# Designs tried in a protein design chat: VH-VL binders against q8ixk2r445to577. Part 277

Target 1, 133 residues: q8ixk2r445to577
Amino acid sequence: FFGMLQNKGLTDYCFDYNPPDENQIVGHQVILYLCHGMGQNQFFEYTSQKEIRYNTHQPEGCIAVEAGMDTLIMHLCEETAPENQKFILQEDGSLFHEQSKKCVQAARKESSDSFVPLLRDCTNSDHQKWFFK
Short names: E, the ipSAE of ESMFold2; O, the ipSAE of OpenDDE; V2, 0.75 times the mean of E and O plus 0.25 times the DockQ between their complexes.

## First folded at step 14 (VH-VL)

Design u44 (framework fv_axatilimab; at its last look DockQ between E and O 0.63; V2 from the best seeds 0.00; counts 0 for: pae E 9.7 > 2)
Fold by ESMFold2, look of step 15:
Structure u44 (fold): chain C 133 residues (1-133), chain A 120 residues (1-120), chain B 107 residues (1-107)
Amino acid sequence: as target 1 above (133 residues)
Amino acid sequence: EVTLKESGPALVKPTQTLTLTCTFSGFSLSTFGMGVGWIRQPPGKALEWLAHIYWEDEKYYNPSLKNRLTISKDTSKNQVVLTMTNMDPVDTATYYCAHKLWPGRAFDIWGQGTMVTVSS
Amino acid sequence: DIQMTQSPSSLSASVGDRVTITCLASQGIKYYLAWYQQKPGKAPKLLIYGASRLQSGVPSRFSGSGSGTDYTLTISSLQPEDFATYYCQQHNSYPWTFGGGTKVEIK
């Protein structure tokens, strides 16, 4: 799958990555922003290794969650995907993080008027459903 | 059709507490993403954002007004209430409530505004 | 706090003119920018949201552009009903802030 990764419940919002320094893409949080398709910030690939890959920039980034955290952050992709970078995009649209056994949900970013994807206990909420467009 | 209307006193004395009510229709503050904000405009001057409340009861205040503001909602009555303590003549303005979805959207529907004068 | 510097503070133009109004944010606001039109005695009316998205019912002669800190409202062919004051507003960061306004007068 390749394209803009959109939330079903939050209908106009997509995964977006806009690091402060385009040459230092590691360690910053993925956000949700209005789906627009302009520039390179909203294009991701779901790979056969179950990675969510930010591949409009070199070196390519892969979304990860560090142990004990709920924040989706950018790491460098590796030849073999580490367990913390593996997500299952299920047929019902849920995006399951294997290592933590939690689902990606659209949520409010603390202290701002922004949405972000975060790990939460899995539910059947449309805010935990995702698709490529 | 979404509408909002401000109500409250037109005249307030210095040091009194102002209470404004925003009564709205055509949406519910129990709906995901819905929010109502308060904005004021002194005569002939620019707009100033005061406070905002979202559907999950999350509240935001302009820090320049240093704990003078309280915002609350009553979803069953389709109302949002703003309370502003210790009124001063500088607070004389038209007060608006407005609808805004979270985030990336703007204040898309405004009430007509209510003029509040602070004077002895 | 993000300061919004709007320019010019006023202008006078003829029907049919192209009018450009600018807002400069003191730091990046990631397209969380809106433009409003306000006529005397009326509430503001939303024209543009998300920096460049036209609000429903707004004539296509209005457009928004910009990114980062620099944003522009353009009226491609000014009409008599466009006499008003225009405001920009950011909502990227708390507190949300407005520009000082631009009064547009029809010559």
Scores: ipSAE 0.007, ipTM 0.612, lowest interface PAE 9.7, mean pLDDT 87
Fold by OpenDDE, look of step 15:
Structure u44 (fold): chain C 133 residues (1-133), chain A 120 residues (1-120), chain B 107 residues (1-107)
Amino acid sequence: as target 1 above (133 residues)
Amino acid sequence: EVTLKESGPALVKPTQTLTLTCTFSGFSLSTFGMGVGWIRQPPGKALEWLAHIYWEDEKYYNPSLKNRLTISKDTSKNQVVLTMTNMDPVDTATYYCAHKLWPGRAFDIWGQGTMVTVSS
Amino acid sequence: DIQMTQSPSSLSASVGDRVTITCLASQGIKYYLAWYQQKPGKAPKLLIYGASRLQSGVPSRFSGSGSGTDYTLTISSLQPEDFATYYCQQHNSYPWTFGGGTKVEIK
């Protein structure tokens, strides 16, 4: 699967990654933006290694969750996907992070007019449902 | 159908406090993503954003006026109130409240606006 | 603050004309750009949001495009009811700011 990764509950919001420096694409938080369909910062790929890849730059970035964190951060992809970069996109649309055993949920960022994907306990909320478009 | 209506005094004296109420229907500020903003427009001039309040009671103000502005909500009454202290003739404008588009951030539905004149 | 420079401030056009209005932001606003139409004595009406999304009920002759700092509203074929003032607005960061407006007048 590839394209925009869109949230079901937070309608028309998609995964978005916009690092301040295009030559330094790692270490920043993945956010949610209104889906614009123009690729680039909103183009992601779900791979057979269970990675969510950001395929707009080389080397490619892969979404990871750092220990003790609930935010999605961009790391470099590795030949073998590390455990903290493995996600399961379920048939019901839930996006499960294997290592933390939590689900990715669309949430409003505190003290801002922004939204972010965060790890939360898995529920049946549409805010935890995702699909590629 | 979403509707909003502004109410308050049409005339305010300099140094007085303006209190405007936005009464709305068709949505609730208890609903995720909902928000109401205030925008003003002096006669013959451009629009100016004043303040915004969200369903979780987070508030944002225009920094040029933030020391004078207070925005609050009464979810049970479907009302948002804006107060502006130390009014001056330069504050003469049509004041609008507007519903925030969901999804998105634009203002999709506006009140008709209420003209406020500041004069001695 | 993000400054929105709208151009032109006014223009004269005829029915059937293609009209283009530009909004330039002082910094990137990441598609958080809306276009409004305002007629005399009336509240603004939302036309476009998210830079290119047509608001429900708005005629398809209206379209929005752009990215980064440069955005455009286009009316493909001007109709009599389109003579009005148009505003852009950024919602990328606070404070939210409007352009100076563009008055579209009858030639």
Scores: ipSAE 0.020, ipTM 0.705, lowest interface PAE 4.4, mean pLDDT 92
Fold by ESMFold2-Fast, scan of step 14:
Structure u44 (fold): chain C 133 residues (1-133), chain A 120 residues (1-120), chain B 107 residues (1-107)
Amino acid sequence: as target 1 above (133 residues)
Amino acid sequence: EVTLKESGPALVKPTQTLTLTCTFSGFSLSTFGMGVGWIRQPPGKALEWLAHIYWEDEKYYNPSLKNRLTISKDTSKNQVVLTMTNMDPVDTATYYCAHKLWPGRAFDIWGQGTMVTVSS
Amino acid sequence: DIQMTQSPSSLSASVGDRVTITCLASQGIKYYLAWYQQKPGKAPKLLIYGASRLQSGVPSRFSGSGSGTDYTLTISSLQPEDFATYYCQQHNSYPWTFGGGTKVEIK
């Protein structure tokens, strides 16, 4: 799958990664923003290793969650995906994070007028349902 | 249909505290994603954002006025209240409350505004 | 604070003209930009959100574009009801800030 990763409960909101410096893609938080299609910052690829890749640039960015944290951060992709970079897109639309055993949910980003994907206990909420377009 | 209406005193003396109430209908401020903000406009001047409250009760203030401002909500009454202390003639303005659907969007529905004059 | 500079401060135009108003942010605002129209004695009306999204009920002659620090509101064919003051607003960072306004007057 590849394309714009959208939330079922938030009409027209996409995974968005727009770091201050496009040449330094590591370390910043992934957000949710209006699906505008104005650049590659909303284009992601879901890989056979269960990674969510940011574009197809070198070095490649892969979404990760550090142990004990709940935020989705951009890391460098590795030849073999580490556990913290594995997300299972389930049949019901849930995006399950392997290492933490939690689901990705839309929430408000602290100190910001932005939505953000965070890890939360898995529920049947539409705010935890995702799809590619 | 979303509607908002501001109410409060039209005339305030210097050093007094202003309390404005925004009464709304057509949405609940407990609904995921909802928010209400306050914006003012002095006669002939530009718009100035004052404060915002989100559905989860998080509050944000303009730092230039933060020590004077308090925003609160009463979800059961469909009201948002703004309090501003130590009023000065330069605070004379039309005060608006406005609805914002979701983070990332903008103020889509505005109240009619209430004119507050600060004079002796 | 992020400063929003609108240009021009005022302009004169005729019905049917293409009008362009620009908004320059002192820092990148990542498309967290809205445009409002205000007529004398009235509350502002939302025209554009997310830099380029047309608000429901707003005529298609209005459009927004831009990225980074530089954003533009365009009215493709000015109508009599479009003579008003226009404001941009950033909400990428607190405090949220508005531009100084651009008054569109009859030529």
Scores: ipSAE 0.732, ipTM 0.890, lowest interface PAE 1.0, mean pLDDT 91
ESMFold2 (binder alone), look of step 15: mean pLDDT 93; pTM 0.955

Design u45 (framework fv_axatilimab)
Fold by ESMFold2-Fast, scan of step 14:
Structure u45 (fold): chain C 133 residues (1-133), chain A 120 residues (1-120), chain B 107 residues (1-107)
Amino acid sequence: as target 1 above (133 residues)
Amino acid sequence: EVTLKESGPALVKPTQTLTLTCTFSGFSLSTFGMGVGWIRQPPGKALEWLAHIYWEDEKYYNPSLKNRLTISKDTSKNQVVLTMTNMDPVDTATYYCAHKLYPARAFDIWGQGTMVTVSS
Amino acid sequence: DIQMTQSPSSLSASVGDRVTITCLASQGIKYYLAWYQQKPGKAPKLLIYGASRLQSGVPSRFSGSGSGTDYTLTISSLQPEDFATYYCQQHNSYPWTFGGGTKVEIK
């Protein structure tokens, strides 16, 4: 699966990663932004190791959640995916972070005019359901 | 159909407090993604953002005016209220309230505006 | 605060002309940019949001483009109803700020 990772409840919003310096890929929070279909910041790949990759070229970025946190942060991909970088995309569209036992949900970011994906207790909400377009 | 309408005094004396009310229909400010902001425009000048309130009651203010501004909502009345203290002639402007759907979207529906003149 | 500089401040054009208005941000704004049209005595009307997304009901002759700090509004074939003042707005960071406006006048 690859493409824009879109939210079912917020139908015009997609995973987006736009770091302030394109030469420093890691350490910033993944956001949700209006889907534009142009690739770039919104092109992600779901891998057989259950990673969500920002790009497929070195250095590759992989979405991770640090222990005790609820935000999705960009880290460097590793040869063998660590547990904090594994997300199970379920048949119903839920994106389950196995290490924390929580689901990715669309939520508002208070420090800016943006939505962000956050870890929350799993529910049957459409705001927790995702698909590749 | 979403509509908003501003109301308040047309004339304010220097040092007084201005209270403006935005009455709206066609949406609820308790609905996920909804927000209302206030923008002003002095005669012949550019637009200036003043304050914004979101559906979860989170509030933002222009820092240059923050000590003078208060924004609040009354969901049962479908109203957003802005107060601005210590009015000065330079605050003479048309004041607008506007609807904004979700973060990253823009002000899509505006009230007609209400002109406030500050003079002795 | 992020300063938004619009160019030109005014221009004269004829019906059928291609009109281009630019908006420069003092810092990167990550496509959090909107364009508004305002006619004398009226409230602003949203034309473009997300730098390039056309608001529903707005004619296709309007388009937005740009990235980082540099954004452009283009009217491909100016119509009589398009003579107005145009404003850009950033909402990447607080306070949200508007450009100084560009007045499009009939030649």
Scores: ipSAE 0.541, ipTM 0.859, lowest interface PAE 2.0, mean pLDDT 90

Design u46 (framework fv_axatilimab)
Fold by ESMFold2-Fast, scan of step 14:
Structure u46 (fold): chain C 133 residues (1-133), chain A 120 residues (1-120), chain B 107 residues (1-107)
Amino acid sequence: as target 1 above (133 residues)
Amino acid sequence: EVTLKESGPALVKPTQTLTLTCTFSGFSLSTFGMGVGWIRQPPGKALEWLAHIYWEDEKYYNPSLKNRLTISKDTSKNQVVLTMTNMDPVDTATYYCAHKLYPSRAFDIWGQGTMVTVSS
Amino acid sequence: DIQMTQSPSSLSASVGDRVTITCLASQGIKYYLAWYQQKPGKAPKLLIYGASRLQSGVPSRFSGSGSGTDYTLTISSLQPEDFATYYCQQHNSYPWTFGGGTKVEIK
């Protein structure tokens, strides 16, 4: 799968990554923004190793969640995917982070007029359902 | 479907507190993604954002007003209330409340506005 | 605070003209930009959100573009009902700020 990773519950919102420095893409939080499909910042690849890759820039970035955290941040991809970078896209559209036993949910970002993907206890909410467009 | 209407006094004396009420229909401010803001416009001047309240009761204010503002919601009455203390003639303006669906979107439905004149 | 500078502050145009209004932010605002139309004595009306997304019910002659700090509203063929004041607004960071407005007047 590759393309825009869209939320089922939030009409027209997609995974978005727009780092301030294109040559150093690591360390910033992934957000959700209005789906436009025009820029590189909304195109992701879901790999056979269960990674969500941001591969429109070099070096390639992989979405990760640090231990004890709930935010999705960009890390460098590794030759073999570490557990904190693995997300299981299930048949119902849920995006399950096995290391934490939690699901990716759309939520409002504190002190910002934006949505972000966060790890939350798994529910059958449409705000936890994702698909590639 | 979504409508908002501002109400409050048309005349306010200097040093008094202004209380404005926004009464709305067509949505609930307890529903995920909903928000209401207040914007003002002095005669012949540009728009100025004052405050915003989100569905989870999170509140934001324009710091240039020296913390004179309080915004609150009453979801059972479908109302958002703005108070502004220590009114001054420079605060004379048309005050608007406006609906905003979801973060990252904009103020899509506005009330008609209520003119507030501050004079002795 | 992010300052929004609109250019020009006013312009005169004829029906059928292509009109462009620009909005310059003092910092990058990452497409968190809206355009509003205001007619005398009326509340503002949302035209564009997300820098380029046309609000439902707004005529297709209106379009928005831009990125970073530089954004533009275009009216491809000005109609009589388009004579109004136009405002841009950023909401990338608090406080949310509006431009000074551009008055589009009949020539």
Scores: ipSAE 0.690, ipTM 0.895, lowest interface PAE 1.3, mean pLDDT 91

Design u47 (framework fv_axatilimab)
Fold by ESMFold2-Fast, scan of step 14:
Formats: sequence, structure tokens, C-alpha cells
Structure u47 (fold): chain C 133 residues (1-133), chain A 120 residues (1-120), chain B 107 residues (1-107)
Amino acid sequence: as target 1 above (133 residues)
Amino acid sequence: EVTLKESGPALVKPTQTLTLTCTFSGFSLSTFGMGVGWIRQPPGKALEWLAHIYWEDEKYYNPSLKNRLTISKDTSKNQVVLTMTNMDPVDTATYYCAHKLYPNRAFDIWGQGTMVTVSS
Amino acid sequence: DIQMTQSPSSLSASVGDRVTITCLASQGIKYYLAWYQQKPGKAPKLLIYGASRLQSGVPSRFSGSGSGTDYTLTISSLQPEDFATYYCQQHNSYPWTFGGGTKVEIK
């Protein structure tokens, strides 16, 4: 699957990655932003290795969650996906992070007036369900 | 239909505490994505943001007024309350509460405003 | 704090005119910008959010554009009901701040 990754429970919000410094594509948090329909910073690919890849920049970025954290951070992709970069996109639309055993949920970014995807205990909430458009 | 209405005293003496209540309908502040803010406008002047409360009960204040401001919600009553201590004549303004649907959006529905005059 | 500077502070225009109002932020605000219309004695009305997104029910003659620090509100063909004061607002960082307002007066 590839395209703009949208939340089922939120109208018009897409996974978005636009780091402040284009010379450093890693280390920043993935956010949710108003969908603009142009791809670019909102274009992602779900791979057979269960990665969520950011294909707009080279080298390609892969979404990861560090141990004990709940934020989705951009890392460099590796030839073999490490466990912290694996998300199972389930039939119901949930994104299950294998290493933490938690699901990706839309939430508000701390100290910000913006949405972000965060790891939370898995529920059947539409805010934990995602699809490519 | 979303509606909000401010209520509180029209006249406050210097050094007193102002308490304003925003009563709303058409949404619940326990619903994901909802928020309510307070904005004021002195006569003939620009808008000034005071405070905001989100559905998860996180609260944010204008730092220039932070030591004077408290915002709280009562979800069961559909109310948001703003308290401002040590009122001064320069705080004379129309006070608005406003609904905000989601983060990254803006104040989409406003109350009519309540005029608060601070004088001795 | 992020300062929002609006220009002009006031302008005179006639029905049918194209009106442009500019908002300058003291630092980048990443499209976290809204435009409001306020008529005398009334609460502000949201026109545009996300710098360029038209609020439901707002006439298409209103449009927003810009990026970084520089943003513009345009009214393509001014109508009698558009004589009002317009405010921009950033919410990229706390405290949220408004511009000083632009009063659009009848010529």
C-alpha cells in the first residue's frame, strides 16, 4: 500500500513528516496535519517488511518507536527492518507496533495545537484505524 | 448546532477576582478533538488570547497573564470557567469564549461576548 | 512571543474592488494561521484556517495564501457585507497571538 495515510476517526488528517532541517531527515516526530492531497511530505509506503516508509526524501526514512517511548520518530531505513520499525497493518485498519504490543492512535501533541500519532493500548476505536488514500 | 454564551459580572472593582462562565451546547468537551478558549478585546483594540482547555483536560495560558488565570471545565454541566485575579482598569474588555473543533483548526464558533468594566 | 503585524491598518474600498490584507509573523508559523472577520459590536467570525482553507459557509470570494512568515487574505470582489475589521491569528506556538486588525471601510 502507498499514499496518504489517513485516520478513520478524524476528518482530513494525514500522516505528515516535514523536518525543520532538510539536511537532517531523522530524529524528529511524525505528526498529523491537514491533508493537502499533493503527496510529498504526506506520502508513505507500507512495505512487505511491515515498515512505514517516507519516500519523499533520500535516503528514505522509516517510522520507529524507541523502547519505553510512545512517539513515532523518523529513523533511517535499514536493509533488514529492526523490530522497533515494524507495524502490522491489520484488516480492521489498526497499526500494531510489534515490539511494544501497542497500537498507533491519533492524539494531541504535547505543548502544541496539533495532532500526532502515538502508541496506546489497543482498542477498537476509529482513532486507532488507518487507511491509505 | 454549536452555541456558546458567556456570563459573569459586568462591573468589577480593582483588586477583585473575575469569574466568567462559558455555557455551551451542541458538543461535549469530553469528545475527542474538542476545545474551548477564552479571548478578550479592550474597547477599540485588538483581540488577545487568554487561555485554552482541550478535551483531555490539558490547559494553556497566555504567559503574560499566567499567574492570574485559571481555566477549568465541568463536562457534566457543559461549562468552562475562567478565573482572573487582581483585576485592574486595563483589564476592561469584552470577554469571549470560543469553540475549536480540532488542533490545527481555528476558533469556529464564538459566544456573543460579555463586557467587563473594571472601575472603582 | 510571535508578533503578528497586519498591513494596512485600514483601507477604503468600493463594492466590487479586490482587497488584499497582509499578515507578517516575526518567525515561521508553518501554516498555523487563521483569518477572522469582525463587525462592530459582534463576535469575530472564522473565515480561513490552516492559512488557505475556507471555513464552511464562507463565500468563495474570500481566499488565503502564504507560507513561512508571510500570509495574505484576499477578497476578490468586495460586497457591502464585507465592510468590517479583519484579524489574523497564529497558533503555531503558545501564546497564540492576533494581528492588530485591518479595518475595511467604504470609500
Scores: ipSAE 0.741, ipTM 0.900, lowest interface PAE 1.0, mean pLDDT 92

Design u48 (framework fv_axatilimab)
Fold by ESMFold2-Fast, scan of step 14:
Structure u48 (fold): chain C 133 residues (1-133), chain A 120 residues (1-120), chain B 107 residues (1-107)
Amino acid sequence: as target 1 above (133 residues)
Amino acid sequence: EVTLKESGPALVKPTQTLTLTCTFSGFSLSTFGMGVGWIRQPPGKALEWLAHIYWEDEKYYNPSLKNRLTISKDTSKNQVVLTMTNMDPVDTATYYCAHKLYPGKAFDIWGQGTMVTVSS
Amino acid sequence: DIQMTQSPSSLSASVGDRVTITCLASQGIKYYLAWYQQKPGKAPKLLIYGASRLQSGVPSRFSGSGSGTDYTLTISSLQPEDFATYYCQQHNSYPWTFGGGTKVEIK
C-alpha cells in the first residue's frame, strides 16, 4: 500500500509530515492536514515489515512512537524495523501499534492549527480507522 | 445554517476597555472541532487576526496584542466574548467574529462586523 | 511572524479577463493557506481553503494553486461581480496573518 493515509472519521484529513525545520526531517511530530492530493508531505508507504515510511525525502523516514509517549514521531528507517516502528493496519482500518498495544486515533493536540494522530486505547471509533487513497 | 452577529459599543474613549460579544446559531462550541475567532480591519486597511477559541476552551492570541486581549465562551448562551483593554485611536476598526469548522480549515462563515471608533 | 506579501496591490481588468493574484510567505506554510473575497462594506467571503480547495458555493472560475512559499489565486474569466479586494491568509503558525490585499478594479 502507498499513497495518502486518510482518516475515516475526519474524511478530509490525511497523515502529513510537515517539520518546522526543513533541514531536520527527523525527530518531529506527524500531523493530520487536509488531503491535497499532491503527494510530497502526505505520501506514505505501508511496508510488509509493518512500517509507515515517508520516502519522498532521503534518507527515508519511518514513523515511530517513543517509550512513554503517545505522539507519532519521524525516525530514520533501519534495515531491521525496531518494534516501536511497527504498526498493524487491520482489516477494519484500525492502525495498531504493536509495542504499546494501542491504536492510532485522529485527535487534537495544543500549539498548531491541525489535528494529530495519537496513540489511544483501541475503540471502534471512525477516528481510529485509516485507509490509503 | 450557521450565523454569527457581533455586538458592542460603537464609540469607546481612549484608555477604556472594549467588550465585544459574538452571538451565534447553527452550531455549538462544545461540538468536536468547532472554533470561533476574532478579526479586525481598520478603515481602508488589511485584515488582522486577534484571537481564537476552540471547543475544548483552548485559546490563542495575537502576541502583539496578547497582554490586552481576553477571549472566552459561554456555550449555554452560544456566545464568544472578546475584551481588549487600554483602547487607543489606532484600534479604530470593524471587528468581525467568524466560525471555523475544524483546525486546519479556514474562516468559512463571518458575522457582518461591528464598527468601533476610539475617540475622545 | 510569517509575513504574507500579496501582489499586485491593485490591478485593473475587464470582464472576461484571466486574473492572477500571488501570495508569497516569508517561510514555508505547507498548504495552510486560504483566500477571501471582500466587497466594500461587507464581511470577507471564503473562496479557497487548503491552498486549492474550492469552498462550497464558490464558482469554478476561482482556483488556487501553489506550494511552499508561493501561492496563486486565479480567476479564469472575470465576471462583473468579481470586482472586489482579495486577501490571502496563512494559518501554518501563530499568529495567523493576512496579506495586504489585492484590489481588482474595473478598466
Scores: ipSAE 0.588, ipTM 0.874, lowest interface PAE 1.8, mean pLDDT 91

Design u49 (framework fv_axatilimab)
Fold by ESMFold2-Fast, scan of step 14:
Structure u49 (fold): chain C 133 residues (1-133), chain A 120 residues (1-120), chain B 107 residues (1-107)
Amino acid sequence: as target 1 above (133 residues)
Amino acid sequence: EVTLKESGPALVKPTQTLTLTCTFSGFSLSTFGMGVGWIRQPPGKALEWLAHIYWEDEKYYNPSLKNRLTISKDTSKNQVVLTMTNMDPVDTATYYCAHKLYPGHAFDIWGQGTMVTVSS
Amino acid sequence: DIQMTQSPSSLSASVGDRVTITCLASQGIKYYLAWYQQKPGKAPKLLIYGASRLQSGVPSRFSGSGSGTDYTLTISSLQPEDFATYYCQQHNSYPWTFGGGTKVEIK
């Protein structure tokens, strides 16, 4: 699976990673922004190891959630995917974070006019349902 | 259909407090993603953003107005209220309220505006 | 604060002309950019959001482009109803700021 990762409950909002420069691909928060299909900032790959990869750069980035946190942050990919980088895309569209047992939900980013994906208790909300386009 | 309408005094004396009400229909400010902002425009000049309130009751203000602004919502009445203290003649402007569908979107539906003149 | 500089401040054009208006931000705004049209005595009307997204009901002759700090509104073939003042707005960072406006006048 690869492409733009979109939210079912928000029309035309995609996972988006737009770091300040392309040489610093780690440490920044993943956001949700209007799907444009331009550039590489909205192109992700879902791997057989349940990673969400930002692989348009070298070294490759993988979305992770640190212990006790709810934000999705770009980290460097590892040869063996650690548990904090594993997301299970369920048949109903839920994106389940294996280590925390929580689901990825669209929410507003603090101090910003932007949506972000955050970990929340799993519900049947369309704001927790995702698909590749 | 989304509609908004501003109401308030047309004339304000210097040092007084201005209170403007935005009454809307076609959406609820309890709906996920919705927001309402206030923008003003002095005669013949550019637009200036004043304040914004989101559906979760988070509020943002233009810091250039030195803590003179308060924005609040009454979800049951479909109203957003802006209060601006210590009015000055330079605050003479048309004041607009506007709907924003989602964070990351733009002000898609605007009220007609209400002209406020500050004069002695 | 992010300063938004529009160029030109005014221009004169004829029906059928291609019109280009530029908006320059003092720092990167990551496509958090909208364009509005305002006619005398009226409220602004949204034309473009997300730098390049055409608002529903807006004619296809309007288009937006750009990235980083440099954004452009283009009217491919100017119509009589397009004579108005155009404003850009950034909402990447608080306070949200508007450009000074570009007045498109009949030649």
Scores: ipSAE 0.692, ipTM 0.887, lowest interface PAE 1.1, mean pLDDT 91

Design u5 (framework fv_axatilimab)
Fold by ESMFold2-Fast, scan of step 14:
Structure u5 (fold): chain C 133 residues (1-133), chain A 120 residues (1-120), chain B 107 residues (1-107)
Amino acid sequence: as target 1 above (133 residues)
Amino acid sequence: EVTLKESGPALVKPTQTLTLTCTFSGFSLSRFGMGVGWIRQPPGKALEWLAHIYWEDEKYYNPSLKNRLTISKDTSKNQVVLTMTNMDPVDTATYYCAHKLYPGRAFDIWGQGTMVTVSS
Amino acid sequence: DIQMTQSPSSLSASVGDRVTITCLASQGIKYYLAWYQQKPGKAPKLLIYGASRLQSGVPSRFSGSGSGTDYTLTISSLQPEDFATYYCQQHNSYPWTFGGGTKVEIK
């Protein structure tokens, strides 16, 4: 799959990565923002290795979750995907992070007027369901 | 349909505390994604954001006024209250409350505003 | 605080004219920008959110564009009912801040 990764429970919110410095594409948090359909910062690829890739800039970024954390951050992609970069997109739309055994959920970003994807205990909430558009 | 209406005193004396109530309908402030903010506008001047409260009860204030402002919600009454201490003539303005559907969106529905004059 | 500099502060235009209002942020605001219209004695009305998304019920002659620090509101063919003051607002960072306003007078 590739395209805009949208939340089922939030009308018109997509995974978004727009780092403040184009010379540093890694280390920043992925957010959710209004879907604009122009690709770029909202265009992701779901790979056969269960990675969510950001291909807009080089080197390519891969979404990861650091051990003990709940935030999705951009890391450099590796030839063999490490476990912290693997997300299982399930048939019900859940995005399951096997290493942590948690699901990606839409939530408000602390100290910001933004939504963010965070790891939370898995539920059947529509805020934990995602699809490519 | 979402509606909001501000209420409070029209005249406040210097040093007094102002309390404004925003009464709303058409949404619940316990619903995921909802928020209500307060914005003021002195006569003939620009808009100034004062405070915002989100559905999870997180509160944000304009730092220039933070020591004077308190925002709270009562979801059972569909009300948001703003309190501002130590009023000064410079605080004379029309005060608005406004609805915001989700983080990342804008103030989509505004109350009519309530004029507060600070004078001795 | 992020300063929003709006220009021009006022303008006069004829019905049918193309009007452009500019909003410049003192730092990048990542499309967290809204445009409001305010008529005398009335509350502001949301026109555009997310820098370029037209609010439901707003005429298509209004459009927004921009990125980074530079944003514009365009009225493609000014109508008599467009007499108003227009404000931009950033909400990328607290405190949320508004521009100084642009007063549009129809000749």
Scores: ipSAE 0.689, ipTM 0.880, lowest interface PAE 1.1, mean pLDDT 91

